# Ledger of designs, part 126: VHH binders against o26223

Target 1, 191 residues: o26223
Amino acid sequence: MKLLWTSQHIKVTVHIDGKVSKMDVLEAIKTRRSIRKYQDREVPEELIDKILDAAMCGPSAVDERPWHFIVVRNREMLEKIPEVHPYGAMVKDAPVAIIVCCDSSLEKIPGFWVQDCSIASQNILLAAHSLGLGAVWTGVYPLEDRVEGIRRLFSIPEHVIPFSVIPLGYPAENPGTRDLFDPDRIHLEKW
Key: E = the ipSAE of ESMFold2; O = the ipSAE of OpenDDE; V2 = 0.75 times the mean of E and O plus 0.25 times the DockQ between their complexes.

## First folded at step 9 (VHH)

Design m52 (framework vhh_vobarilizumab_d1)
Fold by ESMFold2-Fast, scan of step 9:
Structure m52 (fold): chain B 191 residues (1-191), chain A 120 residues (1-120)
Amino acid sequence: as target 1 above (191 residues)
Amino acid sequence: EVQLVESGGGLVQPGGSLRLSCAASGFTFSRYDMAWYRQAPGKGRELVARITTGGSTDYADSVKGRFTISRDNAKNTLYLQMNSLRPEDTAVYYCAKAPYESYIDYFDYWGQGTLVTVSS
């Protein structure tokens, strides 16, 4: 696995087969797929740092930036996630997961933290894809049983709300590209 | 418009096999990710298996290694091969369009389902 530097930004990624290529923003958005199967490979700490940097770069309501992140690599902890998150069975097979949280004490206007944490979650997915990794957003908020289960499992304070659990790793599947453009959903000038 | 018709369920003894089919109409089958879900007595709906347009598959832990999902785009048909059946597999099985990109697993089902009973 090699990373070739061309600037301070992410300009190159390593693919599943070890090849290095560049991915522009539109390509990343259009080719990103949810990945639920992972290679038995550790994800370097440096790549996680790049992903979390990207997560924090999203727009935020009144620039409140309420996000906090828990990085989970411990195998025993990853294996417990499906017990409190029933649709997150694939998490136990991932080498690492990121839990996106909102610190409600940082909220400046009521309710917009959901949008802030959604933006951070999507940035994680896009950044992971741009770096040759696969990831999937598994929803926690607003399902109260999942929120409380994740909170208890990771000792999250009551003023902090777990929003999403995002397992990630090197992809062991290729779902292919979708063609989703629907011009009937675009209205010019008026509804 | 969209219609999914499941078939192939029945009574089988533990250790037996069944092959479920889902005939799809009213949409371009080859363009959609598809899934099998089940609902056992007294339980909520559970994802059993997914298959993408490209053929990538995903399985619930409880069925991994025993069940195989497949598709035939020429026949607009989804299949679930179920081997080494256990009493806990007893459920009504539903096929559905599977939004593989969903960040939550909460779906409406279009088919009537097919009942699988694995002995008492």
Scores: ipSAE 0.489, ipTM 0.758, lowest interface PAE 1.2, mean pLDDT 86
Fold by OpenDDE, second read of step 10:
Structure m52 (fold): chain B 191 residues (1-191), chain A 120 residues (1-120)
Amino acid sequence: as target 1 above (191 residues)
Amino acid sequence: EVQLVESGGGLVQPGGSLRLSCAASGFTFSRYDMAWYRQAPGKGRELVARITTGGSTDYADSVKGRFTISRDNAKNTLYLQMNSLRPEDTAVYYCAKAPYESYIDYFDYWGQGTLVTVSS
């Protein structure tokens, strides 16, 4: 039975009219794309709150929840981020960015904070997408130059590690569809 | 194997125009975002223009209104039309292929580059 994956172009009709259509979780996962172009439109605080709430809903090692979030709306600061993050050029054009950080003092088991912050970052992306926003994960850790750059720019304490910068906004681009499914990466029972 | 081959570079006077081409092979061209980068002598590589699979374009501020990125999926070719060239546009221009998703680097493959020299 050839599962004809009819690429149903799920026209995510993002009804621009304030009604956040509830997106199915699988739809959110499958249709999410990195968005690097944004409308000249502010993101309501309510949406950011929802996104941050989602960011904190993921699991963490021994429930350590080491994450902190810096919400950046200041235009000057947004414009400075690309100076220390060479792949963060789009941040200057976003109305808001979230910097995900780890407070190392909250770690219960060393090293799992990367997974914790990754989960938080991914939840931000998915939540944003589900709310009709576009976002992109721009990696900071473990690149020392970026870590230190973001640290200095935002006066982040030494025990706190910037992990990712995620600009968000209403999408002004259409990246198109992707096909990431690879059956060769699936092993049944044994390798 | 993914291959990107840039062409069209050369010497041009200020105010002149050039059209760069990038021949892509070894992957389904239409499924990937593409970009042009440039690197001037003594400077880092910088994004010039990006085009998505959906046709959306983005430009560096320095080239907005002067450069146009386009693609021909039937020919597996990426283009950069450069108008009103300036001396500061002098650089090696690189064609780049994007992965579907990356949180580290936006592009995973690069061509060898083509030199553009703007000089009176």
Scores: ipSAE 0.093, ipTM 0.588, lowest interface PAE 2.2, mean pLDDT 89

Design m53 (framework vhh_gefurulimab; at its last look DockQ between E and O 0.01; V2 from the best seeds 0.00; counts 0 for: pae O 4.4 > 2, grease 30.2 > 24.2, SAP .681 > .668, placed apart)
Fold by ESMFold2, look of step 11:
Structure m53 (fold): chain B 191 residues (1-191), chain A 120 residues (1-120)
Amino acid sequence: as target 1 above (191 residues)
Amino acid sequence: EVQLVESGGGLVKPGGSLRLSCAASGFTFSNYDAAWFRQAPGKEREFVSRITWGGSTDYADSVKGRFTISRDNAKNSLYLQMNSLRAEDTAVYYCAKAPYESYIDYFDYWGQGTLVTVSS
């Protein structure tokens, strides 16, 4: 029902689901900020599915795709994360968090999983932003106390390594952006 | 140049109160999280309290209910109200700033510290 008659003017396109993701990818990259304040609103499962789909689209070493994701919505569990993850107060205030993990049994070439999970984590941030959500990547690996704490809290097996905790929700802040381009970091042909 | 300058330290009796201030300059203070840390003689620097740019606060268990962090973004200032002071609160107190963007929780600038001594 997108195409309806109008009396004397151009037809108005109506979006069925009420949400439109039309952000240019360069705009998304330039405008994404870490968001640590969230509205008191649930994030639909459909949006989490889209975000995780995007997370899994990144390249990985030898296509090993070593990532696993834990989706956390339980209030009690979210409130416990700051006990093992200092300065993580925003996690308890988020409607949902995603824990990015490496399953080391999926590694095909040792030692590249950090890059693989970093790619997945950044894709989560960009996908959330493109869907009108705010998120922040909070590092777990390689901090041993945080890795151990998160593994214990979520009953993560020894061969699985928690990499990052990413709280997300509809943003309740707008921290703004600034130009970070630095031409002195660019070297042509040689250092 | 980023500057953080603490003030308000001094000698106080157990059970007393003290208010620390931190003056920030050289950056847009309202866009950054800020925190207080402390270092007792011969000990490692430890977290005391943090306030986000949006005003959310966190406290170390040892100071909850006794200390209150606050900020005045219009004055580029961070504060720590310390009540019910104890001997174990004796330390140099540091103001700290978080970076613009980071996937690791880190404080990239620190003040010189202000000494708080709690002595019976």
Scores: ipSAE 0.313, ipTM 0.648, lowest interface PAE 2.2, mean pLDDT 87
Fold by ESMFold2-Fast, scan of step 9:
Structure m53 (fold): chain B 191 residues (1-191), chain A 120 residues (1-120)
Amino acid sequence: as target 1 above (191 residues)
Amino acid sequence: EVQLVESGGGLVKPGGSLRLSCAASGFTFSNYDAAWFRQAPGKEREFVSRITWGGSTDYADSVKGRFTISRDNAKNSLYLQMNSLRAEDTAVYYCAKAPYESYIDYFDYWGQGTLVTVSS
């Protein structure tokens, strides 16, 4: 069943020939959860490529598209992330992590790179979910100690700003969802 | 309306054991991650252990192998079993609730704390 399959059996939604699950966009948005426990199973490079393609398809301020991505699969490097990102312990257990970065030399309008990189980060989470993977956004910017820690760990140049670290893998947990719809936050015609 | 209440603290000798409890009310406990933190006199608050809604656990290196976090969703309760206690474990222990779908690792609600003293 489509409903049960999309909500409770997320890790089996991608066909080996590259076919996408039949989860529609609204279902993907409403059922995506932060996943912090992963199966001991490799994520194919083709799925990472699809996720990064989706990340780059988001809107950006004045089409500046300032995002760069670091894909981390090396176990020793993944194990060092918690040292510079407190409470990022789940990263060491993930088979792969994506670091979303801003190349400030691509910025056309000051400050909007934060929205651009936020959109890219959310698209990574949604794309991962649609492909049967789980992921979690762990915040880096604007915490200066985390920004500099990640920069040093991954040899990121000074004109590039690490924004988020997103571990991902096949889910080993299946959290429930909340109904977050709040009609009191919707104003018709005027405040 | 959200409330977390710790209990089970007390005086214990080195090498002893204590079991801390945290009673949650005012929210659906089973839907959220929960954690234990501690603060020793004159020190910053430090992370001790976290349990996800699904039961996955994580521990600070200082307590790994000695402490065990667990939850009972039917009783809306969080527990910390502390074994092989050391003088350096002396602290006020706090339970905390994680927010839903946060992209930053801050905790939104905290208990009042329970004192654990490991002495002589």
Scores: ipSAE 0.582, ipTM 0.755, lowest interface PAE 1.2, mean pLDDT 87
Fold by OpenDDE, second read of step 10:
Formats: sequence, C-alpha cells, structure tokens
Structure m53 (fold): chain B 191 residues (1-191), chain A 120 residues (1-120)
Amino acid sequence: as target 1 above (191 residues)
Amino acid sequence: EVQLVESGGGLVKPGGSLRLSCAASGFTFSNYDAAWFRQAPGKEREFVSRITWGGSTDYADSVKGRFTISRDNAKNSLYLQMNSLRAEDTAVYYCAKAPYESYIDYFDYWGQGTLVTVSS
C-alpha cells in the first residue's frame, strides 16, 4: 500500500483581521519555516510577550532556566547587528529581534545551557509561527566572533553569553512546507 | 552525488558585465539556500551574494546594486549577473549550496570556481 502522501499545500490563511487562529502544536512544528523577509509592519508588544512567555516554558537542566532575552526594536541597533553577525542581513529588515542569552551564573550544571537556550530559541520560533509571525534562528554561539560582536554591541556582561539572534516580523514570504521525515532514522528496539 | 559547476568566467574590461552560471546536480537548488563567494589572490574567500530557498536575496556591500543573484529552477542553476565590474572584483568565484534549514550559516558543497578577471 503506497501511502501517496499528497503534499497538501496547507494554505496558512493569515486572516488579516487580527484574530490569529491558534494552530495546534504539531501543525506549528511541521509548518514552521525560517522567514527572512518581513512586512513593513510593527509587531505588537502583546505578541512579543506571548513569545517570551513561551520561550520561558521549556525545560532546562535541573530547572536552571539560565536564559535572558534582549528585545531589540531600535532601528539603529537592528541595522548594526548584521555588521557583527554575518549572514544576518534579514535582521535589519525585521521590526524586532530577540537575542537569547545565557547567564552563566545561573548554571547549576555546566554545559547544559546550550540545550536550555536552544529549547528557548525553538519555542520562540514555534510561538512566533503560531501567532502568524515569521522568524529565523541565526546562530551566534559558539562562533566567537559573533558572540563577541553581539556582546560588544549590546554591552552584554562577560558572564552572559549571547546564544542566538532571532528576527521576527509579519512574513513577506511563503516558503511552503518540506517533508523532513526519514524512516531510515528510526530504529526499533535497537540500532 | 552533489555537484556544483561554475561557468561564465573570463576577462572583462572595467565597467563591463559578466554572467556567471552554476549548474547543480544531485540536488534541487530550489530546496536550498545558495550563494556566490569569491576569492582574490592572496585574500580570504568572501561572501558575495545569497539566495534563500524562499527566494530572498542579500549582497555584500561591495557588490550591492551591481550584482544580481538569481535561480532557474527548471535548469537547476544559479546565476550571478555582474554589472559595472571593477578591478577589485577580480577573483575566483565560487558557487555554494547551504544545508537544509540550518540555523548556522555555512555551505556544505562548493563548486570548483570560475575565474573573473577585470582588467583594462
């Protein structure tokens, strides 16, 4: 039985009328894509708050929750980010960016902060998508030049490590969906 | 096997134009980000332009307004239209493919390069 997975183009009908229909978590995960083009439209603070709330809902090692978030709306600062973050050109076109950071002083067990901040970053992406926004994870850590660049730009203390820069905005592109399922990566009971 | 093959390089006078092509095989360009890089003699490889799988483009400041990156999905090819060429544009130009949906920007496959020489 050849399961013909018909690529149903899930038309994400972005209803303009402000009621972003809540998508379920599986839909959010499966349909999320990196968005690098944004509308010339401000993102309401309420949405950012929801996104940040989601960012803080993930698990962390021994519940250390080492994450901090810098919300950047200043145009000058957004325009400077690409100067220290190569291939982050889209940041200058975003109405807002979130910089996810780790406060190392909050670590209870060394090294797990990367996982913690990754979880937070992914939650930001999923939440943004579920709210009708587009976002992209632009990696900062562990690239030293980017880490230090962002640190200097935002006067981040030495004990705080910038991890990711995530520009956000209403999407101005629709990249569609891609199938990433690979049954060869699934092992039953043993390798 | 993934392959990228650049073509279209050559000698051109300052102010001239050249169009580079990159033919892809073993993958579909439209599913991946792609970019052009260049390396001048004695210099490090530098970013020139990128096109995302979604069609977004960006350019190095040094080529902005002069170069245009594009893709032909039917031909599975990437292009770089270079106008108003300058001596400083002299380099080997490389086509590159990015990994799928990466949160870190690097390229996993490269072409052999094509030489562009801008000289009077």
Scores: ipSAE 0.275, ipTM 0.653, lowest interface PAE 1.2, mean pLDDT 90
ESMFold2 (binder alone), look of step 11: mean pLDDT 87; pTM 0.882
OpenDDE, look of step 11: ipSAE 0.043; ipTM 0.349

Design m54 (framework vhh_lunsekimig_d3)
Fold by ESMFold2-Fast, scan of step 9:
Order: C-alpha cells, then sequence, then structure tokens
Structure m54 (fold): chain B 191 residues (1-191), chain A 120 residues (1-120)
C-alpha cells in the first residue's frame, strides 16, 4: 500500500475540442510518451497558445526567461526541416512544429539558458499530452550543424540559438506506458 | 553485450544492387528505432534511412525510390535494399539504434560498418 504517494489532491481539467479530460500532474508526467505519428488533423491555434503559455511558466535562472518560440505550420517549411535535422524527419508529417530558441541577449547568467530551454521543451511536451496531443523533442543544440541549418532555414539571427524542434499533432500511435521506477538510484542521507 | 553487426557490402558497378543487413543482439530489438548512416571519404557521417518501431520509414532525398529500409523483429535484423547504385553511394554504411524516448539520435550503440564501393 502506498498511501503517501496518492496524487488525489491535484487535478487538471482540460477542454479539448469540446471534450473534457481530467489528468493529475503525476499521471501526466508518468504517461507522456514521445509521439512521432500524427493524424491528418489540424491543431487549433488556441491549443498552441495554451502550450506556449505553459512553456513560459517553468523556472528560469535569475528569471532571465531567454526563450523565444517559432510556430511552423507551413507545409513547405516543415518539409525542409529533415534536410538540416536528420532526427526531425517525422516533422514533415506533423501539422505543426514549435522551435524553441534562446535569445542570448536576454542571458543574465552564463550557460543556464540550456536548462531554461530544456524546461520549456519539457513543459511543451507535458502540456501537449494534457491537451490530448502527441509531441516529440528532437534535439538541435549542441549539434553545430543542426543549429546552423535550422538558423538558416528560419532566418534566425546570430544572437539567437535554436535549441529544439518539437513536432506535435493528434497522436496516431500509442507506445503504451513504462515502469521506470528504480529504487537503486535513490540514496538516503548520503551516497 | 549490445552489438550491431553490418554485412552485405562489396564492390558493385553503377546501376547495380546490394542488400545490407544489420544483425542485432543484447537488447530488445523491437523497442528501438533503427537507422542506416553513411560515411563517405571527406564528408561527415549522414543519415540515409530510418525505420521506427511501428515500421514507418524515412529517407534522405538522394536515395528515395532507390533504397528500401526494412526490419524483421523475429530475426533481430534490419535491412537496406539498395537499387540503382551510383558512384556517390560509395561509403561505409553503419547501423544505429535509438531508444523510443531519446530526444537525440546518439550513437552509443552502432556497428563497425560495411563498405560499399560503386565503381565502373
Amino acid sequence: as target 1 above (191 residues)
Amino acid sequence: EVQLVESGGGVVQPGGSLRLSCAASGFTFSRYDLYWYRQAAGIERELIARITTGGSTDYVDSVKGRFTISRDNSENTMYLQMNSLRAEDTGLYYCAKAPWESYIDYFDYWGQGTLVTVSS
């Protein structure tokens, strides 16, 4: 019996396309999976706005909040992403992708923008999942060739660093759930 | 004990065909996305083809319509059928795997490569 671990107190109610979904935070974290296959169905702008709002709600080093986001819906542009981002090949089949960027001019403390953009990327994945969408984080930074390729493709200024490309859509696959709890990675009081 | 072993490379004339194999052991093959990469002399290693756990395929534009990637989960083997081979297809061909939740195709597990030479 694990009464200490009940998540009963925290619930999120999400309205998705007239439907109501209820998912607590712990459930959302544990059931989110990378999704690389999408239905041929548009994602409403309202849902993208909610996802980006969630992206900006994470903790940020010295509250520098260096992230900027590019929302890509144009099919021609989505089809060009695999040319500069090999792991992003599935992006061309997604109805929309979000590019998470760091504006280095907003950096107050050196180097922590990577954590800030990682937090924003994970919040996008969790928010998408909570809204009934699937998404996957495809890595850009710190691979120089991918960074420069994405920069050129989307006319990103030199002081802005593309961090991740996240295709998203209504899921067309279900990879199931995982059992990843490993007590051997938990040390009490000392290593 | 994770192993990926490529085979099927060789010397072939332009317009010829080869079938590459990647035999896998030491992991649950069916749970991983699988990749073919090519390393040509003087250029960086590039992704040629990918097959997901569900069987969806992606190809670099230069090989679309000529190469076909496939997998056999019962034999723990991935294949690359290469048709209408060109001189620019010459290179070492590597297979690689990525975990489902990977946000990057990191090559911690890949084989020794198999050499494909296309020459007249």
Scores: ipSAE 0.442, ipTM 0.775, lowest interface PAE 1.1, mean pLDDT 84

Design m55 (framework vhh_vobarilizumab_d1; at its last look DockQ between E and O 0.73; V2 from the best seeds 0.00; counts 0 for: pae O 2.3 > 2)
Fold by ESMFold2-Fast, scan of step 9:
Structure m55 (fold): chain B 191 residues (1-191), chain A 120 residues (1-120)
Amino acid sequence: as target 1 above (191 residues)
Amino acid sequence: EVQLVESGGGLVQPGGSLRLSCAASGFTFSNYDMAWYRQAPGKGRELVARITTGGSTDYADSVKGRFTISRDNAKNTLYLQMNSLRPEDTAVYYCARAPFETYLDYFDYWGQGTLVTVSS
């Protein structure tokens, strides 16, 4: 058996024939944390490609898949993000950021693009974690000043809505975890 | 009832030191990221320092090397050690609580603040 792909808490195994056998997805979900400190290391393009492939594999309303992605590696551009996103200061120190956008011309059903882009954003976070990277989702939509600031900064057309900014890198911190399971939020058969 | 109570502010000469404390109650302190913010007269609130549940710390560029954020989970207390204080550090300092994981960096609880005045 070969271990093809691993991160700190995610393991994928393959039988000798090369087929992927299994993955510990639950541990990956429970151990993923927002990472806001990054090593001074480049993220290979191959890993970004894998992350974006995973981002596009999420479900979307009536398969509208309205997401577009801007990959930002330019240091000058990364340094300008905090000017229009007050809680995006960590982005200036990241080797790369992904901006998740909605192309409204791809909408088949109004309003569900928010869920679609949320799913894509979470898939980016989980994929990054699975590849040994750290990432954080910094919210843009529906905060009008942030939406318009990001739009202007990256020359995003009017029919496209910036949804989130996700800096990524090799982690330079290891935040703790906690048990979030709350049985009081589970109702059997009815409320 | 969630409460955050700051203390330790006061008048200090340039180059002096102060230690701010924030006593937290009404929640499981160890489950939350904590931060210090400040607001100078006529300015918006700015992040000074943040500490995660795992102990990772972040600082504003203006205070790096001078300020140290720390936490004591057994005492439910957040600290800010401020060294080499400058007149520009004059502000009301606020303790703030952040959720464990967030995609929107808004703090859900703030203290009433403690005034730090640096004057010669």
Scores: ipSAE 0.533, ipTM 0.753, lowest interface PAE 1.1, mean pLDDT 86
Fold by ESMFold2, look of step 11:
Structure m55 (fold): chain B 191 residues (1-191), chain A 120 residues (1-120)
Amino acid sequence: as target 1 above (191 residues)
Amino acid sequence: EVQLVESGGGLVQPGGSLRLSCAASGFTFSNYDMAWYRQAPGKGRELVARITTGGSTDYADSVKGRFTISRDNAKNTLYLQMNSLRPEDTAVYYCARAPFETYLDYFDYWGQGTLVTVSS
């Protein structure tokens, strides 16, 4: 209903509240922010399933799809994550976290798994946002002490590499949006 | 050249108040999350407060209800209002700039610090 009297176009906006929602993909990309404060409210399994479905829709090198996901809801485990990742303290306050991992036995072309897991991680952030959730990507790989700490904590085998920890929940903050377009970064025809 | 210059530190009695300022230059201040850290004698730096570009705030448990972080984007200035000061608040206070959206949990620029001493 917004902009009906200021434009020849009619904008259809449906606010997400867990019932019926629609968010344009460009809007989702431009408005997603890292969210580090969460409501004391559970995230339904159905939303986690939708987020992980979206995570697995990304492209990967030669379709290798090397990703695995650990869904962490157990309070005691969430509270232990900051012991190996102290600057990610918000994880202990999240109702759920997703650990994105690479199974190196699934690599078809060695060394591209970082790109593959980065794609999956970004898709998790966008899908969570589109569903009315907030999330933040906390880096694990390539920081060796964090990689080993997370591996030990979750009994992750040697050939599986924890890449990122993504806490998420209903947001308890609104950091605002930004205008980041920089035409100086655009080069036509050549550098 | 990015510069962060803290001011407003000094000696204050327990229960007193101070207001710290951080003058920022060399970057578009309104595009960055900002924070205050402190370093007590013989300890590492610890987070005190942070504020996002949209104005959302977060505080260390030890200062909640006593300290208020704020920003004035028109003046490129970050503030920390410190009330009900305690001897445990004695530290060098640092202004810090965060990168934009980050998946790596560190700050890329720091001020030189301003000393706050709380003593009777």
Scores: ipSAE 0.309, ipTM 0.647, lowest interface PAE 2.2, mean pLDDT 87
Fold by OpenDDE, second read of step 10:
Structure m55 (fold): chain B 191 residues (1-191), chain A 120 residues (1-120)
Amino acid sequence: as target 1 above (191 residues)
Amino acid sequence: EVQLVESGGGLVQPGGSLRLSCAASGFTFSNYDMAWYRQAPGKGRELVARITTGGSTDYADSVKGRFTISRDNAKNTLYLQMNSLRPEDTAVYYCARAPFETYLDYFDYWGQGTLVTVSS
């Protein structure tokens, strides 16, 4: 039985009119794309709060929850981020960015904070998408130049490690569909 | 093997036009976002234009209104129409492929580049 995956063009009708259409989890995951172009429109604080709430709902090693979030709306600061982040050009055009950080003093077991912050970052992306926003994960850690650049720019203490910069906004591009499923990466019972 | 081959570069007078092409092979072209970059002598590589699989386009401010990025999926070809060329547009132009999703680098493959010289 060839499961004809009819690529149902899930028309994510992003109802522009603020009604957050309830997107189910699988739909959010499957249809999420990196968005690097944004409308000239502010993101309501309520949506950011929901996104941050989602960011804090992921698991962490021994429940250490080492993450901190810097919410950046200041235009000058947003425009400076590309100066220290070569692949962060889109940040200057976003109405808001979230910087995900790790407080190393909160680590209970060394090294798992990368996983913790990754989970938080991904939840930000998924939550944003589910709310009709576009976002992109721009990697900071473990690239030393970017880590130090963001640290200096935002006066982040030494024991706190910037992990990712995630610009957010209402999408101004259509990235189209993608097919990332690869059955060759699936092994049954053994390799 | 993924290959990107740029063509169409050359010498042009200020105010002139050129059309660059990028022939793509070794992958399903229609499934990937594509971009043009350029690198002027002594400067870093900069994004010129991007086009998504959905047809959305984005341009550097310096080329807005003058350059047009397009794609022909049937021909596996990316184009850059450059009008009203200026001396400051002189650079090696590179075709680039974007991966489906990445949190590190935006583009994963590059062509060899084609030289565009705008000189009176």
Scores: ipSAE 0.243, ipTM 0.658, lowest interface PAE 1.4, mean pLDDT 89
ESMFold2 (binder alone), look of step 11: mean pLDDT 84; pTM 0.842
OpenDDE, look of step 11: ipSAE 0.187; ipTM 0.636

Design m56 (framework vhh_gefurulimab)
Fold by ESMFold2-Fast, scan of step 9:
Structure m56 (fold): chain B 191 residues (1-191), chain A 120 residues (1-120)
Amino acid sequence: as target 1 above (191 residues)
Amino acid sequence: EVQLVESGGGLVKPGGSLRLSCAASGFTFSNYDAAWFRQAPGKEREFVSRITTGGSTDYADSVKGRFTISRDNAKNSLYLQMNSLRAEDTAVYYCAAAPFESYIDTYDYWGQGTLVTVSS
């Protein structure tokens, strides 16, 4: 990856080889799959910025928007995640991971931050897919050992709760799509 | 209802080969990521190998180049071909499965384990 800095205003410019996605919203939702195998390619910073912008656009309980994000590219740090998240071995092989966190000081209604951070996590998955990347949501909260392990590993303050770890990169697998429509789960007017 | 049943374990000499099998029943195996883990006496359980629903494979550094994981969705089966076996490969080997689209990356289906002993 090439980064350019300007003199009087700190500005980062990344050389981008990607194209803007032409996938519509329904197509993105229906074709998104968990991706756990990644190409040995760097993800441009500009694409991460677009993904995080999308993540912050979700609905939030009383608009508390408690999410914070840690972007991890450091190889040594990525390799340590499986030590505190045993089934997250694919994270060490990803070029980048996003840790979705809740800043509890921003919480206005107890407990709804879980839904807020779930929405942010899903938006990351959809945005990544729309940009030609693959990603997978690996659960942290509410598993106490994973929460505290990730907190210690990334120097996360006590008032911040790590919610999910999302490795992402250019996909090196194609699991295809699923047809999950089940009309028996739809009730008209009443149960 | 859900079952994973390992077979193929046994006693083998150093440098020998062994093939483990895992039979899945009670769920749609093709929708699950599948893996082999092992645990030696007095040690923590460790990851050995994984195969995704898309067929992509991962291996622990200690077994890479010696072990081969494969699956047969038509037979609801997972396999581990173990070659060039070493004394340190001695362990109980566990078959595990996790739903591919699970956001809780926890292997929630586990077999009973099969013992592999490498000695002589």
Scores: ipSAE 0.459, ipTM 0.712, lowest interface PAE 1.5, mean pLDDT 87

